VH-VL binders against f1miw6. Designs and how they scored, part 35

Target 1, 251 residues: f1miw6
Amino acid sequence: MPHFAKPLLRNIITRNLFNSIKKKQCLQYLQTLRTLQYDGFTTVYFGETDIPESLVTGEDFSDGYYMPTPTWCVVHAGGSQGWVPWKYRMFLRDELCIKQEDNLFFEFCDVVKKAYGKCAIVVKERRRQDATRPKEGKETEAQAHVPSVVNLTSVTCCPEVAKSYGHKLLTLPSPYNYLNPLDSAWSSLKWFIINNRKEFCLQSVDGVYSYQYILFSDLISKGIERINLSKWRTITTKVRRWENYYLGKLS
Key: E = the ipSAE of ESMFold2; O = the ipSAE of OpenDDE; V2 = 0.75 times the mean of E and O plus 0.25 times the DockQ between their complexes.

## First folded at step 8 (VH-VL; framework fv_acasunlimab_arm2)

Design q6 (at its last look DockQ between E and O 0.01; V2 from the best seeds 0.00; counts 0 for: pae E 9.9 > 2, placed apart)
Fold by OpenDDE, look of step 8:
Structure q6 (fold): chain C 251 residues (1-251), chain A 119 residues (1-119), chain B 110 residues (1-110)
Amino acid sequence: as target 1 above (251 residues)
Amino acid sequence: EVQLVESGGGLVQPGRSLRLSCTASGFTFSDYWMSWVRQAPGKGLEWVGYIYSGGSTYYAASVKGRFTISRDDSKSIAYLQMNSLKTEDTAVYYCARDSYDTDAWFDLWGQGTLVTVSS
Amino acid sequence: DIVMTQSPSSLSASVGDRVTITCQASQDISYYLAWYQQKPGKAPKRLIYEASNLETGVPSRFSASGSGTDYTFTISSLQPEDIATYYCQQYDSLPYSGLTFGGGTKVEIK
């Protein structure tokens, strides 16, 4: 059982403190974030987490038969005010195509506008799969291309869309993902799943066969609900401390 | 007041069993993981094991197979069942609460209970 | 299991002195390190978490820093009430592996 949780927890802190470019990006991010906060923007962290079915079922694949189990993607948002009053979304990640819901980010932007007014929406930088191909090409001045679009696995986040609602879209540099309190929330959710999945199991006996059903939706819902406002405040306070640390260190 | 109180320590012969209790008060016990940590006389701290809020357990190699941690959330009590006790198990045993999602690892400790394993 | 090497095992300093304790992990523990103070006959008390965060109510003379495998705990001005044994503890491998403590550093006043 312990082997399955390893990837889930380590994804929280990918710290590459030695990259000067990333340090600068982090400083810029933090300065921008603080500026927006002072300007009255509500900070909201928008993101996704993967939940393998095996995490829910507790199936031990240690015996080498790696049957790829389906993976669910949960999309939600939160911050110092707790979870955004928006219904989280779940998507099944299949081998063929992650159906991107084109309108999901619009819906989200509308909801947070209604709830909080103008928002600083923070998303994680998508790790470009290092296409190993050494493109030999020209040292083009890494103009900080504000990506015109930040693609999550299941959702496309567009700065222009955010702007149309009066929001600002910020991208958190990948080495500093631990500055996203949503990761802590996801970790909490996953831990809840691991520890409580048995309580959400129903057994059915049909003749000679016994079946076990997991109330997956209820499990996820309860896990999310468990992360109350107090917990969010604790998590965000911690992140704020780190933010302050880096602002001081990198300035 | 938020507190943990250990009990059940004492003198026991090698090979015998002993059960320790950790009674929690002042907080929602069911929301926390519980850990046991021991300290041999004049020695450092050694983690023994923990129990998740959902009841799953993990143990140090030194006690695995001999010790069992359990909890009764209705009573706000965590237990450490110690079987096949050895002289090297002599220590003050502490219980501590843990909350991974809030990074509250070992933020609260009991005062400890002494277990002496001697012939 | 992750091994935590703590140094020194003991030190004696004067009131007002700067005290420094180091802890080295056998692998990168990604800032998942806590520091504890244990006074004689008492339970340990957490002073620092996540390598550098001071607990609420802890005096500002206590601080810590570090990254990767190397971490440092500092008392900027040693006080009589600081007589204790200090421990580092890693929790990086949770829930996949156990928690491990450093060997401790006994701090005494000359």
Scores: ipSAE 0.019, ipTM 0.538, lowest interface PAE 7.2, mean pLDDT 84
Fold by ESMFold2, look of step 8:
Structure q6 (fold): chain C 251 residues (1-251), chain A 119 residues (1-119), chain B 110 residues (1-110)
Amino acid sequence: as target 1 above (251 residues)
Amino acid sequence: EVQLVESGGGLVQPGRSLRLSCTASGFTFSDYWMSWVRQAPGKGLEWVGYIYSGGSTYYAASVKGRFTISRDDSKSIAYLQMNSLKTEDTAVYYCARDSYDTDAWFDLWGQGTLVTVSS
Amino acid sequence: DIVMTQSPSSLSASVGDRVTITCQASQDISYYLAWYQQKPGKAPKRLIYEASNLETGVPSRFSASGSGTDYTFTISSLQPEDIATYYCQQYDSLPYSGLTFGGGTKVEIK
């Protein structure tokens, strides 16, 4: 496990701390989260990531125009107890995957209730104006959602559904998305893919997508399996340390 | 030398006030939370309160309203102002830094200063 | 507030004995628990953090484990220099509850 650069991360965090609106949002989130944890709620991070096929094939798109290739969306959840015992979902975005499934979040809430009891379910807030993306966005305003309502590209996370199971839905405010341990899990998965893709890639004349899907699905499954309870404990401990840092600076 | 040094303890009558100081050296004081912990003679450890690096404070119920924690980051000093002292406040008072960067608490302690409250 | 129940309150053992100390939290604190050693007349010293991680320079005869509400601290072979009072301490409840110590376990050589 490579040590990330603490000084660089601290500089990024310090820069975000000086925005008074973002500071108040971060404080409110952290205080609510700690209150729920103290009241016996199990923290669960629910989210998604995109895995373009170029990551699996190793094709270098920097030479010219980006070739349109399929992108997979993985939806899962985890926390200090490991991955939620819920079958992750994988969607192919090239099949017009902007359509949200009606009952996925409902099913998820039922599973975590049975596994852990009452949960604090954390999802990331979406933003169009992020320092990571160009200001000139190509996404329409129809895809932009206000911070009080959270929609993943693949599923709607409804506070009333969570409440009906005794859960609380929390939104991790932008730009503090790096306080989401699920993002670290996604990075570990992508690193596993990069280092193991040659062992799972098969080529056939007639079954390219079929063979890639089978191998890709197995690669993803193994990558998720590699992020075991010990890895989750490490990831959540690091996030907790940064949460305490922010609490100390903002309180 | 990375250290914490408490000072200001002594004998005081009930109802009076006393201010303790905790002088830090060898580290960036402004990045740390600071706690006060006390230990009555022959008894266990009792957390008194802490002050965030941003200046907000939190106190144990037994001292809330009577004790005030403050800090002066320019001097690297934490203070414990103890008002309306009671005989049950008799203890050795320690300051400790809170290792928020590593999430473990109290990785550095002072040697303590004795406060005796008696008539 | 989170109550830490530490057992036993005292024990006597011979040099070389294995000793075990337990702490029970009133609610799940995950693994946010530390163990401290306090020798007579000295300030407490942190030995273990995050339930099981030994502090740098702590002898390997010290170990600990646990999660959730139940935690255990072990000295595999008691030495004369281990005469001390040992405390567990939770740090899961910030910012709305203070840091809570167990009642302590006084370890003596018989």
Scores: ipSAE 0.006, ipTM 0.515, lowest interface PAE 9.9, mean pLDDT 77
ESMFold2 (binder alone), look of step 8: mean pLDDT 88; pTM 0.897

Design q7 (at its last look DockQ between E and O 0.01; V2 from the best seeds 0.00; counts 0 for: pae E 13.8 > 2, placed apart)
Fold by OpenDDE, look of step 8:
Structure q7 (fold): chain C 251 residues (1-251), chain A 119 residues (1-119), chain B 110 residues (1-110)
Amino acid sequence: as target 1 above (251 residues)
Amino acid sequence: EVQLVESGGGLVQPGRSLRLSCTASGFTFSSYWMSWVRQAPGKGLEWVGWIYTGGSTYYAASVKGRFTISRDDSKSIAYLQMNSLKTEDTAVYYCARDSYDTDAYFDLWGQGTLVTVSS
Amino acid sequence: DIVMTQSPSSLSASVGDRVTITCQASQDISYYLAWYQQKPGKAPKRLIYDASNLETGVPSRFSASGSGTDYTFTISSLQPEDIATYYCQQYDSLPYSGLTFGGGTKVEIK
């Protein structure tokens, strides 16, 4: 039975199809990606997801006292080969600044080089919050400014660093984020957390007080582990179908 | 060479305790989860429990409250402390390696050690 | 706990024969299934993981497929060295619910 791609993806595709610039960017991305794949580059998707503490604790703050709960950022990578054999990283977001680890991307590039050889590393385009002001200015020829640096929330990805390891860094245009299989993986992780967090709770009684502890690291590790190679293959196959669709439609 | 070696098995009376060891070599032990699996004579495989890299442990219902798994990463050893042993605990006990980043469960096994519980 | 029903419990076949073993889970395990070979007096060895992925170094005569609750392991041409007991194992369960194995299938040569 042709698993009907959920109508949600169709609606997202139709809305984004109206921006000619973004369409062109998508086509360029896809063409480049395919070229690299043919050239023997292994495709790896590198990214991050936010996990609010409330997601883990299950605390319903619906009663108006929005105490900002800490948010954790999880960084990892995967593709058709499954998760990259690299230990995921977790960072705590604070209200003021996210500590960026400058060397994390170096470490990552080294690991994937050892594991896969030359890689096409795909990252999401960071939504420039500031681009909402239509500066009226001149149609300067949108030379595809390969951004010199792609900043994730917690990690700086540099094309030059990637290149130094023999890799290629690709940026996925923001309207087409659903072409990143890592998003599906993150969704799966979050689903796992929501539905299984109670199984990772320990209760401790200290005198008069009872405490509940969540084995947070174990929860995350197990959640990541559950996204096995078969699941990754399924997700990446779906993404590939969409990629092929766009290549056919936009060419 | 990448290997696991179990030790500590033997004959023990019901109600007594026994401690098994699993010595790892050839890989970064601290990066792996470890499991224990047992097999009664002429029977199938039964999961006993596992220990995470962070030290958290989980157990099968059949051994919960009686068995304890621990690890010493500095020595690359996993342990299975078995208390209040029963005749039904008679089995070959295997340690197995688990990995979340490269391989799904039990990619490496030891040769096992025999535990016999008899009066 | 997820129950794994494996069939048959034993089979005898000739060299070169096709051998098929089935494993049924009590619930959908979403391809979280492995197959192990255990030779007499030896530890189990993983042959298949994630329902259909062959381990490195395992002969191509071994294969597996399945989805949902129903999974199949196949030896396309039985060899003398394949005498063993084979086990399916699910790992869809949460840490506290544990991992469960099928009852095993003893494969012998006529």
Scores: ipSAE 0.005, ipTM 0.500, lowest interface PAE 10.3, mean pLDDT 83
Fold by ESMFold2, look of step 8:
Structure q7 (fold): chain C 251 residues (1-251), chain A 119 residues (1-119), chain B 110 residues (1-110)
Amino acid sequence: as target 1 above (251 residues)
Amino acid sequence: EVQLVESGGGLVQPGRSLRLSCTASGFTFSSYWMSWVRQAPGKGLEWVGWIYTGGSTYYAASVKGRFTISRDDSKSIAYLQMNSLKTEDTAVYYCARDSYDTDAYFDLWGQGTLVTVSS
Amino acid sequence: DIVMTQSPSSLSASVGDRVTITCQASQDISYYLAWYQQKPGKAPKRLIYDASNLETGVPSRFSASGSGTDYTFTISSLQPEDIATYYCQQYDSLPYSGLTFGGGTKVEIK
């Protein structure tokens, strides 16, 4: 079943100096998270995954079209309490459409405040916001980085919005994505899609050829429901034990 | 090539001390956690303890307070100092390299060195 | 410490037989379990990590599965070169507690 750590992430020879900076960022992240947890903040992992249409259809299109196949972005959140009681969102990630739902993060912050009280909201760092690439020439030696706004590709996550609800927004450093239990949940969802996509196709036999349709939203919804509270507790317990391992290794 | 070689084993009287060495070659020793694992004659494997890259150590209850693990990264050597030896410490002692990532299973073992504790 | 109860302690089987070894942990170890093979006079070699993942170069007749407290190791078709003692090992709480091995299973051919 799940592989939280991959052998490719263990190649230290080509990135040793860069990884030294990222190790400091990871230690700072873990220390901040532990402080918030000690102070009674509920940890919630907020994130997105891409589901290309081809994953659902199983189709491999010919090169008769130069337009790319659409990709859907699913946005959700969870933690040791299970999925947040918040309706997940889907956005089209077509390069011809520019869609961003700015008020979605406001809504999310309100929902988790009502459900759990003050939260430590963890989001994954995007690759393009590297710690060594500040917006202006400010030195980052003593500070890992402090982005003004954390962007998912479909949602803008503003630290001041989180703060206004009593939450804290944390960014998990990119090389340490295995410390994000939501990635395990996304992997489980994608396996469910692959193994169950034929079950959700509608088809007819009353003609010369069959029509089949894919109830994409229903497939996603059922995949999410299969990841129950018990599985969430297992996933978050594994992440916490890895956090302890990493704290010991870096200390 | 990539290897671990233990040395320093032998016959020793109960109550005495012995120091084992584990010499590493072919890899960046300072990047890895190191462990000692022992196997009494005809018996199963028993983890003894480990040392992290930062120098912190942890020990099995059976040896805690008697054994000390240390490392010299400049020489690529791990050490096991065994004090107050008992006859039940008689075993083949292996050093083992921990995985670099978050998993602590041993991907490289030495050939082992025999320690016999008897009169 | 997490106690690993491995069974059987020994078994004899014919070439081609299916061999099954079990390990039970005293608490949930969440897939953090490895399987090792030790041939006489040699150091152990890992075969399987994270409960079910085959190490590179290990023959596909070896497999394993399990979750929670219960884990199983299988040789689908026993070969003469598989004569060895097999050990499970948990690594669930390593940074702050020790790791433990099962008692071992000696596999012989009749």
Scores: ipSAE 0.000, ipTM 0.398, lowest interface PAE 13.8, mean pLDDT 76
ESMFold2 (binder alone), look of step 8: mean pLDDT 88; pTM 0.887

## First folded at step 9 (VH-VL; framework fv_acasunlimab_arm2)

Design r1 (at its last look DockQ between E and O 0.04; V2 from the best seeds 0.00; counts 0 for: pae E 15.9 > 2, placed apart)
Fold by OpenDDE, look of step 9:
Structure r1 (fold): chain C 251 residues (1-251), chain A 119 residues (1-119), chain B 110 residues (1-110)
Amino acid sequence: as target 1 above (251 residues)
Amino acid sequence: EVQLVESGGGLVQPGRSLRLSCTASGFTFSDYWMSWVRQAPGKGLEWVGYIYSGGKTYYAASVKGRFTISRDDSKSIAYLQMNSLKTEDTAVYYCARDSYDTDAYFDLWGQGTLVTVSS
Amino acid sequence: DIVMTQSPSSLSASVGDRVTITCQASQDISYYLAWYQQKPGKAPKRLIYDASNLETGVPSRFSASGSGTDYTFTISSLQPEDIATYYCQQYDSLPYSGLTFGGGTKVEIK
């Protein structure tokens, strides 16, 4: 009987420790964010979302033939001022084209500098799928691992690059993704795609992906444009309320 | 009916203490933050402090160290303990509720209770 | 603390007039601003939240706009029942800074 309690307790302890660490990270993130805001930094959320073609075609691949439909990655940024006046990017995720555009983040940093001045650029922490079980190693002091680099699927976000433009790069801890207003924006975009895809009869005419791309791009563009400044204000205000809640709860 | 009712106001001498109560009804009290706002006679509104759902408190610099906000969720009551009262603390004291997730701050106010600090 | 400068401190207008009140923040408050109406002897009532959102049940003659540091509250056609003191309030700085109100604008009818 004693042997079964050990794994359960270990899991509970690990879970509790993990939760504690993540809470601390969240608090640190929020405190830093507020400090920067007080220092006159404009908060900008930079991120990506995946749009599978199946979302547009409506093909219920429920019948087990998971033909991997091409997935598009949309990269954009927004905040309390709406979408950043930067042209969103769309990348096809195929086994061949994981070309990270090294210059995209530079371009972005330049644009936001011109538009807003100094920015606090917020990105989501990428869930390392491969985070194998932290080996029990050394209590390395939770130094706020300012990740040296935040890798998005299609873009590499470098703190040093951000700094060179006078910006600050912040990483939002993964359990608190709902504190990113882009998630709501992306949800709205996906909703728009689903409800307007009928007009986009992607008739797979004879393998010509070119027509599909044009229609898809137009659908994405219209979806992005639908999220106007008023909607952004609503979304960011909700996020701000949650931020205040966590600052109060975790401090 | 959704309402807040302040009580405990009155005349008090400088240096004395007074405790105000804010009784909530018609809503789930534990889901809301509670704030105190005061208004001196003929003056504007001044935030005093607030208490989070979890009990954490914040205060204006003018009352910090003298005033304490607390809450009893089982009774749906928020309190403002005022110690070392000064003449400058003379005001109508309002309690207001605040939602962190759905609504902006101070969507519901009490009618206020008058505190007069006078020698 | 964020300082809210409200102007004017008082105004007198005729029924039907357009009334405008301004509020300037000492820093960018990112639309986290509310407007309150306080009638004599009554508690404040929130009319506007998030800089431009009209509270449910508030007449459409009330509106607000603004961004960054500068915000405006407008009564398109002043009515007798609008006699009150109006306050702006920022809530951007929570929890590190207190909530701060403007100095108020007393609106009277000629």
Scores: ipSAE 0.069, ipTM 0.664, lowest interface PAE 4.0, mean pLDDT 83
Fold by ESMFold2, look of step 9:
Structure r1 (fold): chain C 251 residues (1-251), chain A 119 residues (1-119), chain B 110 residues (1-110)
Amino acid sequence: as target 1 above (251 residues)
Amino acid sequence: EVQLVESGGGLVQPGRSLRLSCTASGFTFSDYWMSWVRQAPGKGLEWVGYIYSGGKTYYAASVKGRFTISRDDSKSIAYLQMNSLKTEDTAVYYCARDSYDTDAYFDLWGQGTLVTVSS
Amino acid sequence: DIVMTQSPSSLSASVGDRVTITCQASQDISYYLAWYQQKPGKAPKRLIYDASNLETGVPSRFSASGSGTDYTFTISSLQPEDIATYYCQQYDSLPYSGLTFGGGTKVEIK
């Protein structure tokens, strides 16, 4: 029999209130998105994903005793027309180095304006990463002793920059990640990495340096190419079905 | 009352031109995409083309290059300019409204206006 | 253009009968399909969108299903007021693809 306990009841009550607030945000997002699409805006999903080096090397970082590992951030965009004709970007979110592309969003807005005209640029609402877990019912933060890599925003997506190109910047509410087809694309990329990393690995042959090296850029490029226009249309079609479902249920 | 009313139909000789109007009332016309659909006598429905709220147009292959769709949002009117008319263009012409998303499924139709092209 | 093959072209049935109409698309249209009812002398009326979603105010005896290239429309218990011609229409999400209707199915009471 499932345990009925005070923490479970608190989680249910908190989750229901959170869901009610997020349902209203989701409806507002969907209504705005549909209005923009109706007005001739091309929908483009812009985002990033983190690829920890342990995923590339095969090391499992879920064991709880692992120190934070360096993380690569991949930035790209796509939609029902496939990947935007824009070279994806990679940044290292290492604890030793921090990189930030100050002009990246400006360049992106210019590229999509030239490629598609005015766009509805959708970005996912990101949860801030920290060394601690979310607060537990009193707003006081419980300190975690596990170190973490600080995930920095690689791109600042400014609504006023988007507006200066005739675009509209939209934020997808956090719990509705399945309404972001870019998340499905990122999952496909990560599966490709897991299943193909040995093919792209350069091994040390002298034994003293037995660390395996990966042609990381080639692996990522191949993984992105596997997510072709047909895959993008499948992903965006499924997202649109979910969007229609929520529009019908929430309004 | 929410409605669409077509006008401008009539008898016309092949090779001539005709302009149809679709007058909208009871809703914010500028927010909607508009389509033209035709039905030859005793035949089924055939999509002609549409104009979305951003002004871009798309046409069926049978009318591309001969027909032009336009809109005047200040007057709540959509137009179908039909040039180089052929006898095969004889039909009842409907205007139809797309319901506020990007998909062209038509939630409101006019009653139609008859265009007869005969020699 | 995507060709929509609708069958039958006509049918006769008794009040209370179940009637079924099919549409086949020449390529995968990913559930972007609507069904319309056109009564004699009137403009078409949308009954179903996105292959299976019933329009508000449409009686529950109407239903539809399908996927890929094959779609089905059903009236579970035919009523006298259902005398009409029914059309399927694809609206695939490609902005430059043509929109096409099936040939229609004339439904009569025998």
Scores: ipSAE 0.000, ipTM 0.370, lowest interface PAE 15.9, mean pLDDT 75
ESMFold2 (binder alone), look of step 9: mean pLDDT 88; pTM 0.883

